VHH binders against o26951. Designs and how they scored, part 1

No score or structure here was measured in a lab: all are predicted.

Target 1, 206 residues: o26951
Amino acid sequence: VEYTHFKDLQALEMERGRLYETIVVTWDDSMVGNAAPIGVLCTGDDTVTLYLYQGTRTVENVLNNGRFTVNVTLDPLIFTDSTLGDLEEDMFSHYRDFLHLRGADAFFTAEVVSVKKLVKRDRFGESELHVVKARAGDVMRAESFRMALNRGIYAVIESLIAYTRAEFSDPLVLRERIAEMNRVARKVGGPREKEAMRRIIQALES
Unless a header shows other numbers, all headers, positions and changes below count from the first letter of the chain; antibody chains aren't numbered by Kabat.
F, E and O stand for the ipSAE by ESMFold2-Fast, ESMFold2 and OpenDDE, each averaged over both directions (binder to target, target to binder). V2 = 0.75 x the mean of E and O + 0.25 x the DockQ between their complexes.
[cut] stands for letters that were removed.

## First folded at step 1 (VHH)

Design b01 (framework vhh_7z1x_3)
Fold by ESMFold2-Fast, scan of step 1:
Structure b01 (fold): chain B 206 residues (1-206), chain A 125 residues (1-125)
Amino acid sequence: as target 1 above (206 residues)
Amino acid sequence: QVQLVETGGGLVQPGGSLRLSCTASGFTFSSYAMNWVRQAPGKGLEWLSGISGSGGSTSYADSVKGRFTISRDNAKNTLYLQMNSLQPDDTAVYFCARDTEYDFWSGYSDYFDYWGQGTQVTVSS
């Protein structure tokens, strides 16, 4: 894969305030790669925020090295395989002193700026959540790049499909579906997705 | 402008009770899950309890389960934490926090204006 180099996230059309579904690649001191599906919040032209739970190899590597790559792919098998197990060593490629996902449609290098730690203790034990703010370095985009995946628009579309078929649907099921989609849109979408959901809910109540 | 204002803190004896309130403004309160978080002297942040936007589901940290009760009044834009059987180890600054629009839980950071200023609770004889 041949990449063109860009200096900021505008090259990936990542918009401030939206959370993108990505593969975050990290590595240990022996350059052993790790890949995990992680939502990445775009906070500016060259800044992102990640929410990482303690106990993962990803957070361990990020806290140890202060560096990672964020990889854009629409390949459902990569999301599935990195969730259900570990990717093979040959799935990682070198870029300078970073590792990235082989064949990613785009990736960018990231360096940690700050980490805020939250501690949650529940019936199942103690867990920590790390809010990681990072700055994007080199942004590399392949000709295959189409978009960074944001599921907010899909939540809006699913809500509208449910709404337009309301006459053929159980009212309780309709309300539950739209409420769930509203939760998704609020979690990952930007101002436009939130406004769309507001209009849909208002129409449902009128 | 999003604002969260905590009130109700103070000095209480061990075994006593206290009710904290958090008044929200600048957003549609009922559309967001809300949380209580505390910071004891010299320690990091500890999550205590969460409540869904509708109030239909709640969750608690093991350290406060059975002693603390979270609730909300969406008509008044107010979140509550009823604290019973208070212990010296409950001494902390208590914050209410709105879930981030992009994740279930928000980190404590200057990046977010969605944490209150906190209210001090001191449990001492």
Scores: ipSAE 0.000, ipTM 0.277, lowest interface PAE 10.6, mean pLDDT 84

Design b02 (framework vhh_7ocj_1)
Fold by ESMFold2-Fast, scan of step 1:
Parts: structure tokens; sequence; C-alpha cells
Structure b02 (fold): chain B 206 residues (1-206), chain A 124 residues (1-124)
């Protein structure tokens, strides 16, 4: 795949405040690649934030190397295969001293700026979370690039599908599903997705 | 810029009560989940309570039944009512805006903090 080089995230139309569904590629000191589906919060023209759980190879590699790539793809099998197992070595390509996902529609290099560790304790137990702030370096975009995936619109669409089937659904199940989709839209979406959810909830209450 | 300002901390005897407030500015308050974290000296920061934009609440297992989180959207403020305080509740309390999403990263109440914190000291 042939990439055109850009200097910032505007080339991918990533907007501050939106969380994008990506494949984050990391590697160990022996350049063994790892790929994981991870949401990436755009925080500026060249800054992003990741929320990584302790105990993953991704967080281990990021803390050790301070470097990773963020890869844009719409291929559902890449998301599935990287979640259910490890991608094969030939799925990783070299870009300078970084690894990236072979055939990604776009990718950018990232260098860690800061890491904050948070611990949650609740009735379900203790969980560690690392808040990773990073700066985007080289932004590479292929001709095949259409969009960086944001699931806010899908939360709206799923809510509307549930709403149109309200007469055939248990009211409690319907309300729970729409409430879940509302939480998703508020976390990852922008003002228009949030407004859409307000209208759906208002219509459901009518 | 996002700004969160905590208040209401102080010294209280075991069994007493305190009400913490967090005044928010720089964003549309009603669109975000809010939470309270705490950190005692030598310990890791831990989630105390969280409240969704719609008013659903979650609590850490060590405070369930004693603390109540609430929000006043008209005042852009989140509150933590702390009852039956114990020496173990001594910590700096931070309010935070929810920046976590739950599909890929886990539970939706994990988030970064934005305030400077307010000290709560419970004496025996």
Amino acid sequence: as target 1 above (206 residues)
Amino acid sequence: QVQLVESGGGLVQAGGSLRLSCAASGFTFSDYAMGWYRQAPGKQRELVAAISSGGSTRYGDFVKGRFTISRGNAKNTVYLQMNSLSVEDTAVYYCARDTEYDFWSGYSDYFDYWGQGTQVTVSS
C-alpha cells in the first residue's frame, strides 16, 4: 500500500473530543509485534489519549518502549482476529523504527508524553488502568482511506432500530438497550450524536 | 478549558458527616458522567463513586450504603455526601469527568481526574 505523508490528524478528519476505534500496534525489545483493538481519544491536532488495562501486552510494550502506531481499518476480521488471538508476523510492516498494521488504510506513529496509573476498587474487585497521553508523529494515509471509525453514529442507529421495535419488545429490555446506547454515544460521539440520543429518549418517554 | 474545583473537605470525628462539592466549568456539564476518586498517603488512587449524565450511580464496595453521589445540572456541580465516616476514609478526594468508553477498554466509570483535590481527615 502507498501512503501519502501528512503532519497531523486533520488528514484523517479526527476531531477533538471523539473516540475512534483503531488497531494499536506495539512491539517488544525484539521487535515482536502485537495488535489490539483500542479506542483512541483525539485530544488535539497531534495529541491522543489511550486507556489501557494492566496485564495486557499492549500496556507492557507501551510502558517499556514509549512508542506505538495507531492503525485505521474497517476490516471486521482484523478487529476479531486481534481480539481472539495474535496476528501472524506477516501482518506487521516496518515504518522506520516502528511496526504498523500491513494494509491499513491509514496509520500514525505515536510517542508517549505521560502515563497516569489509576486503580478502581468496587464490589467486582480491583482493576488497574493506565491513562496514556501521546503525540502523533508521521501521519500516513492511503488512497483507500475513507474514515476513522467512530461508533457514535452506530449507537444512534441501534437505538432507532430498538425504538421502531418497541411494540414487540419488553419495555424494560428496550429501555436498558437505549440507555446503554446513550452511554456509548456520550462517551465516543460528538454534539450531534448526543442531540440525536436526547430526541430518541424523549420520543420513548412520549 | 475544563476546570473542576473541589470544596467541603476538612477535619471530622469518626461517625461524623461531610458533604463535598465539585464546581465544573469549560464544558457542557449535563452531557458528562462525573465521579469522585480518593487517594490516601502511600496508597493507589481508587474510585469512590460515579454518576452518569442520566443520574445512574455506582459506588466502591468500601463506601456503599454510607456515601451518596448526586448532581445539580443547573449549578454545574457534583456532590458527595459522606456519612458514618471512618478513619479509613482519610484521603484527598478528587472529582473527575468521565473520559472512558466501555466497549474496548472496559467499564464506563474509569476516567481521569481534573481537580486539585480536597483533604478529608477523620480522627478517632
Scores: ipSAE 0.000, ipTM 0.190, lowest interface PAE 11.5, mean pLDDT 83

Design b03 (framework vhh_7xy4_2)
Fold by ESMFold2-Fast, scan of step 1:
Structure b03 (fold): chain B 206 residues (1-206), chain A 125 residues (1-125)
Amino acid sequence: as target 1 above (206 residues)
Amino acid sequence: QLQLVESGGGLVQPGGSLRLSCAASGFTFSSYAMAWVRQPHGKGLEYIATISGSGGSTYYSDSVKGRFTISRDNAKNTLYLQMNSLKPEDTAMYYCAKGEDYDFWSGYYDAFDIKGQGTQVTVSS
């Protein structure tokens, strides 16, 4: 794949305050690659925040090396295969001293600026969370690039589909579905998705 | 405009008690789980306790089980932490946070987001 080089995240149309679904690629001291689906919060033109859980190869590599790549793809099989197992070695390509996902529509290099460690406990036990703030370096975009994936619009559209089918639906099931979509829009979407959900909920209650 | 304001900290002797408060505004308080988190000087954040939106479920870190009690008053939009049998190791800046469940794909972005100044608890003779 041929990439055009850019200096900031505007080239990927990533907006401050939105969380994008990406594949984060990391590596160990022997340049053995690892890929994981990780949501990436855009915090500025060249800054991002990641929330990484202790016990993963991704967090170990990020804490050890202080660097990674964020890869944009709309391929559902890449998300599935990297979740259910490890990607094969030929799925990683070299870019300078970084590894990235082969065939990604876009990727950017990232260097860690700061890490905050949080300890969380819930019904499943204790977990440690690292809030990683990083600065984007080189932004590489292929001609195949269309968008960085954000689930906010999906939540709005699914809510509207549910709403327009209301007369054929159990009211409790409908409300639960829209409430779940509202939770998604609140987590990953921007002001426009949140306003859309507010209007849908208001219409449902009318 | 989410705002959390912690209060009630201070200097206390080992074995003593303190009650912390957190005044919340800018969101529907009863709809969200709330947490207390602390940060000792020069160390990372440590989770202390969580309470469900209704107050029907609570969860505690092992270091404070049996000594601390989390509670809330949804009519007053206030979160509380009753701290008993305080130890020097409990010395830290205490923060309240709006909590949300872990989401593998989107990450944990309400990860004890510290919006307030915190309240300092010092346990010393």
Scores: ipSAE 0.000, ipTM 0.158, lowest interface PAE 13.7, mean pLDDT 84

Design b04 (framework vhh_podentamig1; at its last look DockQ between E and O 0.37; V2 from the best seeds 0.00; counts 0 for: pae E 3.5 > 2)
Fold by ESMFold2-Fast, scan of step 1:
Structure b04 (fold): chain B 206 residues (1-206), chain A 123 residues (1-123)
Amino acid sequence: as target 1 above (206 residues)
Amino acid sequence: EVQLVESGGGLVQPGRSLTLSCAASGFTFSSYAYGWYRQAPGKQRELVAAISSGSTLYADSVKGRFTISRDNAKNSIYLQMNSLRPEDTALYYCAKGEDYDFWSGYYDAFDIWGQGTQVTVSS
């Protein structure tokens, strides 16, 4: 794949405050690659935040070397295969001293700025979470690039589908479905998705 | 009027305890998550602890020393701070939001912030 070099995340149409679904590629001291589906919050023109749970190779590699790449792809099999197992060695390509996903529609290099450790407790137990703030370096975009995936629009669409079937639905089930989608839109979406959800909820209460 | 009001700060010696309170008004308290943030002079605001209906969240630096709790009947949240250290010195804020707002560290997304209460830990 041929990439064009850009200076910031505007080249990927990543907006501050939105969380994008990406493949984060990391590596160990022997340059053995690892890929994982990880949401990446855009926090500025060249800054991002990642939320990494303890016990993964991704967090181990990030804490060890402070560097990674964020890869944009719409291929559902890459998300599935990297979750259910490990990607083969030939799925990783070199870019300078970084590894990235072979054939990604876009990627950017990242260097860690700070790491904050949080401890979450719920009925399923205790888990450790690392909030990783990083700065994007080189932004590389291929001709195949269409979009960085944000599921906020899908939350809005799913809410509207549920709303249009309200007459045939249990009111409690409908309210919970839309409430779940509102939580998704607030977590990953921007001002337009949040406004859309506000209108849907207002209509539901009318 | 929708507001959050912090109280309970003060000057305390290392190793001592303080309890901070945050009183909420003007909305349905039990429907939201709440958190405590702190900001020391010249530093960025950071999450200390958060509480929702089903979970709690703590910064590693305060885990085991601080405890967050809520009282829905009193529209209040509390931060019990034990074994205080000089590095805990900061202005402490409470905030209202959704559960995920707190663990993301993206505090610009919060709906409502209080004015803060000062905690100073010195000998």
Scores: ipSAE 0.319, ipTM 0.708, lowest interface PAE 3.1, mean pLDDT 86
Fold by OpenDDE, look of step 2:
Structure b04 (fold): chain B 206 residues (1-206), chain A 123 residues (1-123)
Amino acid sequence: as target 1 above (206 residues)
Amino acid sequence: EVQLVESGGGLVQPGRSLTLSCAASGFTFSSYAYGWYRQAPGKQRELVAAISSGSTLYADSVKGRFTISRDNAKNSIYLQMNSLRPEDTALYYCAKGEDYDFWSGYYDAFDIWGQGTQVTVSS
């Protein structure tokens, strides 16, 4: 994939105050890559905010080295595979001293500006959350980049969210949610969306 | 007109309690999430607490001391502040935003703000 360099997040049509489902790529000191679906809040032309829960490789790497990339893709299998397991090493590419998702429609480099630790409390208990404010550096956009989002990828993403919360969810509610999303994927999704849903359902049944 | 109006700030001694109120108007109150922010002189604005329909969020520095709550019937948000410390001195803002996503942690996405109420903790 060939990328074109841009100055700021406007090149990706990211708007202040909006949340974007992305793949965040991080790495350890040995440059071993990690990828995770993360909602990224655009807070300016070159600033973003991430919310990372404690206990993940993503938050560990971000806190350790203060650097990461935000990757834009509409590939449901990348979202699925990065959630259910780990992406293979060949799914990562180098950009200078950063790692990014291979074949991403777009990505930008990010450097941490500040971190704030918060505690979320809900009916399931307490969890530690790190609010990471970062500055976007180089913005790289491929010709394949588009902002159009179909309901198929939405269904997959929602299902993955449900999957990650499964242990804290009413089984009946979870089943109903997954069923609805699968119906959407079947109706408007392509082969990859349908395959993603198959993998998610299989994982939930295991 | 969409509006948030804070009240309840003041000067208190360390260890004392204070309750801030935020009255909302001009929109469907129950459809949104709310938060309290504070800004001390020379420091950046920081999130203190946030509340959605069923969850709360607190800064680590105020956990166990502050409690955020809402009253849909009164279109109001509250911040109960106990065991106040000098470092809690700041201008406190009420904020409105979209109900935050627990997957993405969309807790800092507030777009409507009040004028702020001053809280000063000093002996």
Scores: ipSAE 0.027, ipTM 0.460, lowest interface PAE 3.0, mean pLDDT 87
Fold by ESMFold2, look of step 2:
Structure b04 (fold): chain B 206 residues (1-206), chain A 123 residues (1-123)
Amino acid sequence: as target 1 above (206 residues)
Amino acid sequence: EVQLVESGGGLVQPGRSLTLSCAASGFTFSSYAYGWYRQAPGKQRELVAAISSGSTLYADSVKGRFTISRDNAKNSIYLQMNSLRPEDTALYYCAKGEDYDFWSGYYDAFDIWGQGTQVTVSS
């Protein structure tokens, strides 16, 4: 796979304020790779924020060496396999002092700028979350690149499907589905997705 | 109209306690998550604590000293601040956002804010 180097995250069409579904690659001190699906918030032309829970190899590696890559792929099997288990060692390629997902449609190197620790308490006890701010370095794009995945439009689409079947649906089930899709759109989307959801909800109430 | 009104700030000595209150109106109180943020002069606004239907979050710097709570009957959110330190001096804001489980890792998704209440900790 042949990559072209670009200045910043605009080459991947990432917009400030939107959260993108990516594969984050990290490694330990022995360069043993780890991959996990992680939502990555674009916070500037070359800055991103990650929200990492304690107890994962991802956060352990990030806190240990302060470097990682963010990898763009639309292959659902990569998301699935990296969640349900571990990717094989040959799924990682070297780029300078970084590892990245072999065959990614795009990736960028990232170096941690700051980490803020939050403590979460619930019925199961305490856990830690780390808010990791990082700066993108080299942005590498292959000819196969099409888009960085954002779930916002799909939350709108699922809501529209539910809307068209509203009169044949249990009202409580419909409300729960629309509410969940609205939460997704607000979490990952921008103003257009939020406005779309507002219009759909308003139409359901008329 | 959706509103959040903070109160309970003031001037206190180090080591003492304060309770901040946030009165909410204009929406179904129990359906949302709430947070307390603070901003000292010249600094960025930072999350202090948040509460959802199933969990609480705390900045590491206030863990064990501050407690967030809510009272659905009074439509109010509280921040109990114990063992106050000079570095806790700030304008404290109450905020409201979606009660989406896990917040999906996005902790600045609060969309309604109060005007703030000043806390000053000094001898």
Scores: ipSAE 0.244, ipTM 0.707, lowest interface PAE 3.5, mean pLDDT 87
ESMFold2 (binder alone), look of step 2: mean pLDDT 79; pTM 0.797

Design b05 (framework vhh_7zox_3)
Fold by ESMFold2-Fast, scan of step 1:
Structure b05 (fold): chain B 206 residues (1-206), chain A 122 residues (1-122)
Amino acid sequence: as target 1 above (206 residues)
Amino acid sequence: DVQLVESGGGLVQPGGSLRLSCVASGFTFSDYAMGWVRQAPGKGLEWVSDIYSGGSTGYADSVKGRFAISRDNAKNTLYLQMNRLKPEDTAVYYCATDEYDFWSGSEYFDYAGQGTQVTVSS
C-alpha cells in the first residue's frame, strides 16, 4: 500500500471530542507486534487519548515503550481476529522504528505524553484502567481511505429502527435498547448524534 | 461545547464545611443528571453524589448524612455542601454530567471540569 504523508489528524477527518474505533499496534523490545481494537478519543489536531485496561498486552507495551501506531480499517475480520487471538507476524509492516497494520487505510505514529492510572468507582462497581495521552507524529493515508470509524451514527440508526418497531416490541425492551444506544452515542458521538438521541428520547417519552 | 467550571475548594480543618459550585454552559442544564466525583492523591476516581433532572439524589456510603447535592437550574449551577469534613475527604473534586449512567470513562474527560482541590487537615 502507498501512503501519502500528512501533518495532522485533519487528514483523517478526526474531530475533537469523538471516539474512533481503531486497531492499536504495539510491540515489545524484540519488535514482536501486537494488535488490539481500541477506541481512540481525538482531543486536538495532533493529540489523542486512549483508555487502556490493566492486564492487556497493549497497555504493557505502551507503558514499556511509550510508542504505538493507530490504524484505520473498516475490515471486520481484522477487528474480530485481533480480539479473539493474535495476528500473525506478516500482518505487521515496518515504518521507521514503528510497526503498523499491513494494508491499513491510514495510520499515524504516536508518542505518549502522559499516563494516569484510573480506578473508576461508582454504585455499580469499579474497573482499573490507564488514561494515555499521546501526540500524533506522522499521519499516513492511503488512496483507499474513506473514513475513521465512529459508531455514534450507528447508535442513532439502531435507536430509530427500535423506535419504528415499537408497536411490535416489548416496551421495557425497547426503552432499555434505546437507553443503551444513548449511552453509546454520548460516549463516542459528537453534538449532532447527541441531539439526535435527545429528539428520539423525547418522542419516546411523549 | 460543554463546559463545567468548579470552584469553592480550599484548606479546611477536620469537622469544617465547604460548599463547592459548578457552573455549566453549552447544553440545556435542566435536562441532564449532574454529579460529583473525586480523586484522592494516588487513588482512582470515586463517585460522590448525583442529582437527576427530576431532583432525585444519590450518595456514596462514605459521605451519606454529611454531604448534600443540589442544583439551581436558573443559574446553570450544581452545588455540593460538604459538612463534618474528614481527612479522607481530601481530593480533587470534579463536576460531571451523564443522563442515564452517572459516568463513562471517556465522558469523564469530555464533560468533567478542571476540578477544585479540597484539603482537610489541621
Scores: ipSAE 0.005, ipTM 0.216, lowest interface PAE 10.5, mean pLDDT 83

Design b06 (framework vhh_7ocj_1)
Fold by ESMFold2-Fast, scan of step 1:
Structure b06 (fold): chain B 206 residues (1-206), chain A 122 residues (1-122)
Amino acid sequence: as target 1 above (206 residues)
Amino acid sequence: QVQLVESGGGLVQAGGSLRLSCAASGFTFSSYAMGWYRQAPGKQRELVAAITSGGSTRYGDFVKGRFTISRGNAKNTVYLQMNSLSVEDTAVYYCATDEYDFWSGSEYFDYWGQGTQVTVSS
């Protein structure tokens, strides 16, 4: 695949404050590749944050090597196969001293700036995670690139679909569905998705 | 840890008034929706009132015009002013919070308090 080199994340239209669904590729000391679907929070023109849970191969490799690639793809099979098992060795390509996903629509190299261990406490219990802050290096975009996936718009659309069928829905079931979508929009979306959800909720309450 | 502590309940005669308070700690109060629910003996839990971070309010049908919910963000407290109380208002009153600033029904509010008993005598 032919890539054009860019210096920052604006080439991928990644906006500060949004979480993008990507494939993060890491490797061990023997250059054995690993791919995992991981949300990547854009924190600046060339900075990202990852929240990596303890006990994964991705965490192990990132802590050991201090570098990885973030890969953009809209192929649902790559997300599925990397979740349910391991990708085959031929799915990884070399870029300098990095591995990346073969055929990705775009990817960027990343070097770890800081790692902080965080204990997350929520209604479901306590989890250990690593807050990884990294700086994007080379940004490589193929002609096939369309977008970096953000599911915030999905949350808005699903809420509207539920809302337009409200006449035939149990009110509590409708509210539960929209509340779940509001959770997604708050986690991954930007100001426009949050404003859209606010309007939907106001309409539901009126 | 999120903690909600209700106060202000008690025994009151029909036609009287009470003001309930719920002191919140362990979260960014100003960003959360707050609500009051009640459960009367032998009945299901029902919404009394809810207020969003922006001050939008919702009331249960039987309390509209009699009860007023308000919030004091500087004090991390939500209030329920209860006027013209009737015997039918006798219940345990519970404070609840919702981190998504959305009224979604009783089962979706998180972090219920211990409750405060309100008894209205004839």
Scores: ipSAE 0.000, ipTM 0.149, lowest interface PAE 13.9, mean pLDDT 84

Design b07 (framework vhh_7z1x_3)
Fold by ESMFold2-Fast, scan of step 1:
Structure b07 (fold): chain B 206 residues (1-206), chain A 125 residues (1-125)
Amino acid sequence: as target 1 above (206 residues)
Amino acid sequence: QVQLVETGGGLVQPGGSLRLSCTASGFTFSSYAMNWVRQAPGKGLEWLSGISSSGSTISYADSVKGRFTISRDNAKNTLYLQMNSLQPDDTAVYFCARDEYDYVWGSYEDAFDIWGQGTQVTVSS
């Protein structure tokens, strides 16, 4: 794959306030690669935030090395295989001192700016995560690049599918499904997805 | 577009009380669970309290249980934290945070996806 070099996240059309579904690639001191599907919040033209749970190789590598790459792909098998197991060594390529996903439609290098530990304690137990703020370095985009994946539009589509099948659905289940999709659209989507959900909910209540 | 703004911080004496507010804009506040978290000088983030979208389910960290009270006014898009019996170790920047996935946790999902800029609380004579 041939990449064109860009200076910031505008080249990937990543918009401040949106969360993108990506493959985050990290590595240990022996340059053994690890890939994990992780949502990446765009916080500026060259800044991102990640929320990494304790106990993962990704968080261990990020805390140890302060570096990673964020990889854009629309291949569902890469998301699936990296979740259900580990990607093979030949799925990783070198870029300078970084590893990235071989054949990614785009990727960018990232260096950690700050890490804050958050501990949540409630009746369900204790969960620990790290709020990682990072600065994007080199942004590399291939001709195959179409978009950085944002699931806001799919939340809208799933809500509409549920709405059109309302007659065949339990009303409680339908409302819970649309409420869940509304939370997704509000979390990851932009103004247009949020407006779409408002209209769907209004129609459901009419 | 989406924004959380904390206010109400300041200097207070030990044993005193303070009420923090968090005003939400750019999203449907009434659809989201909300949280308060803090960061003390030289320390990481500590979760303090959470409240469901309707306000009917509330939880607290052991460190603040019985001293702090979380509440919300969905008509005003505002989250509150009433802090009583303040101690010097309550000195921190206090943030409100949005939490939609209280029961669905995964590597793809952020526990808290929207944070305010914070408001400083200093407990000192």
Scores: ipSAE 0.000, ipTM 0.223, lowest interface PAE 12.2, mean pLDDT 84

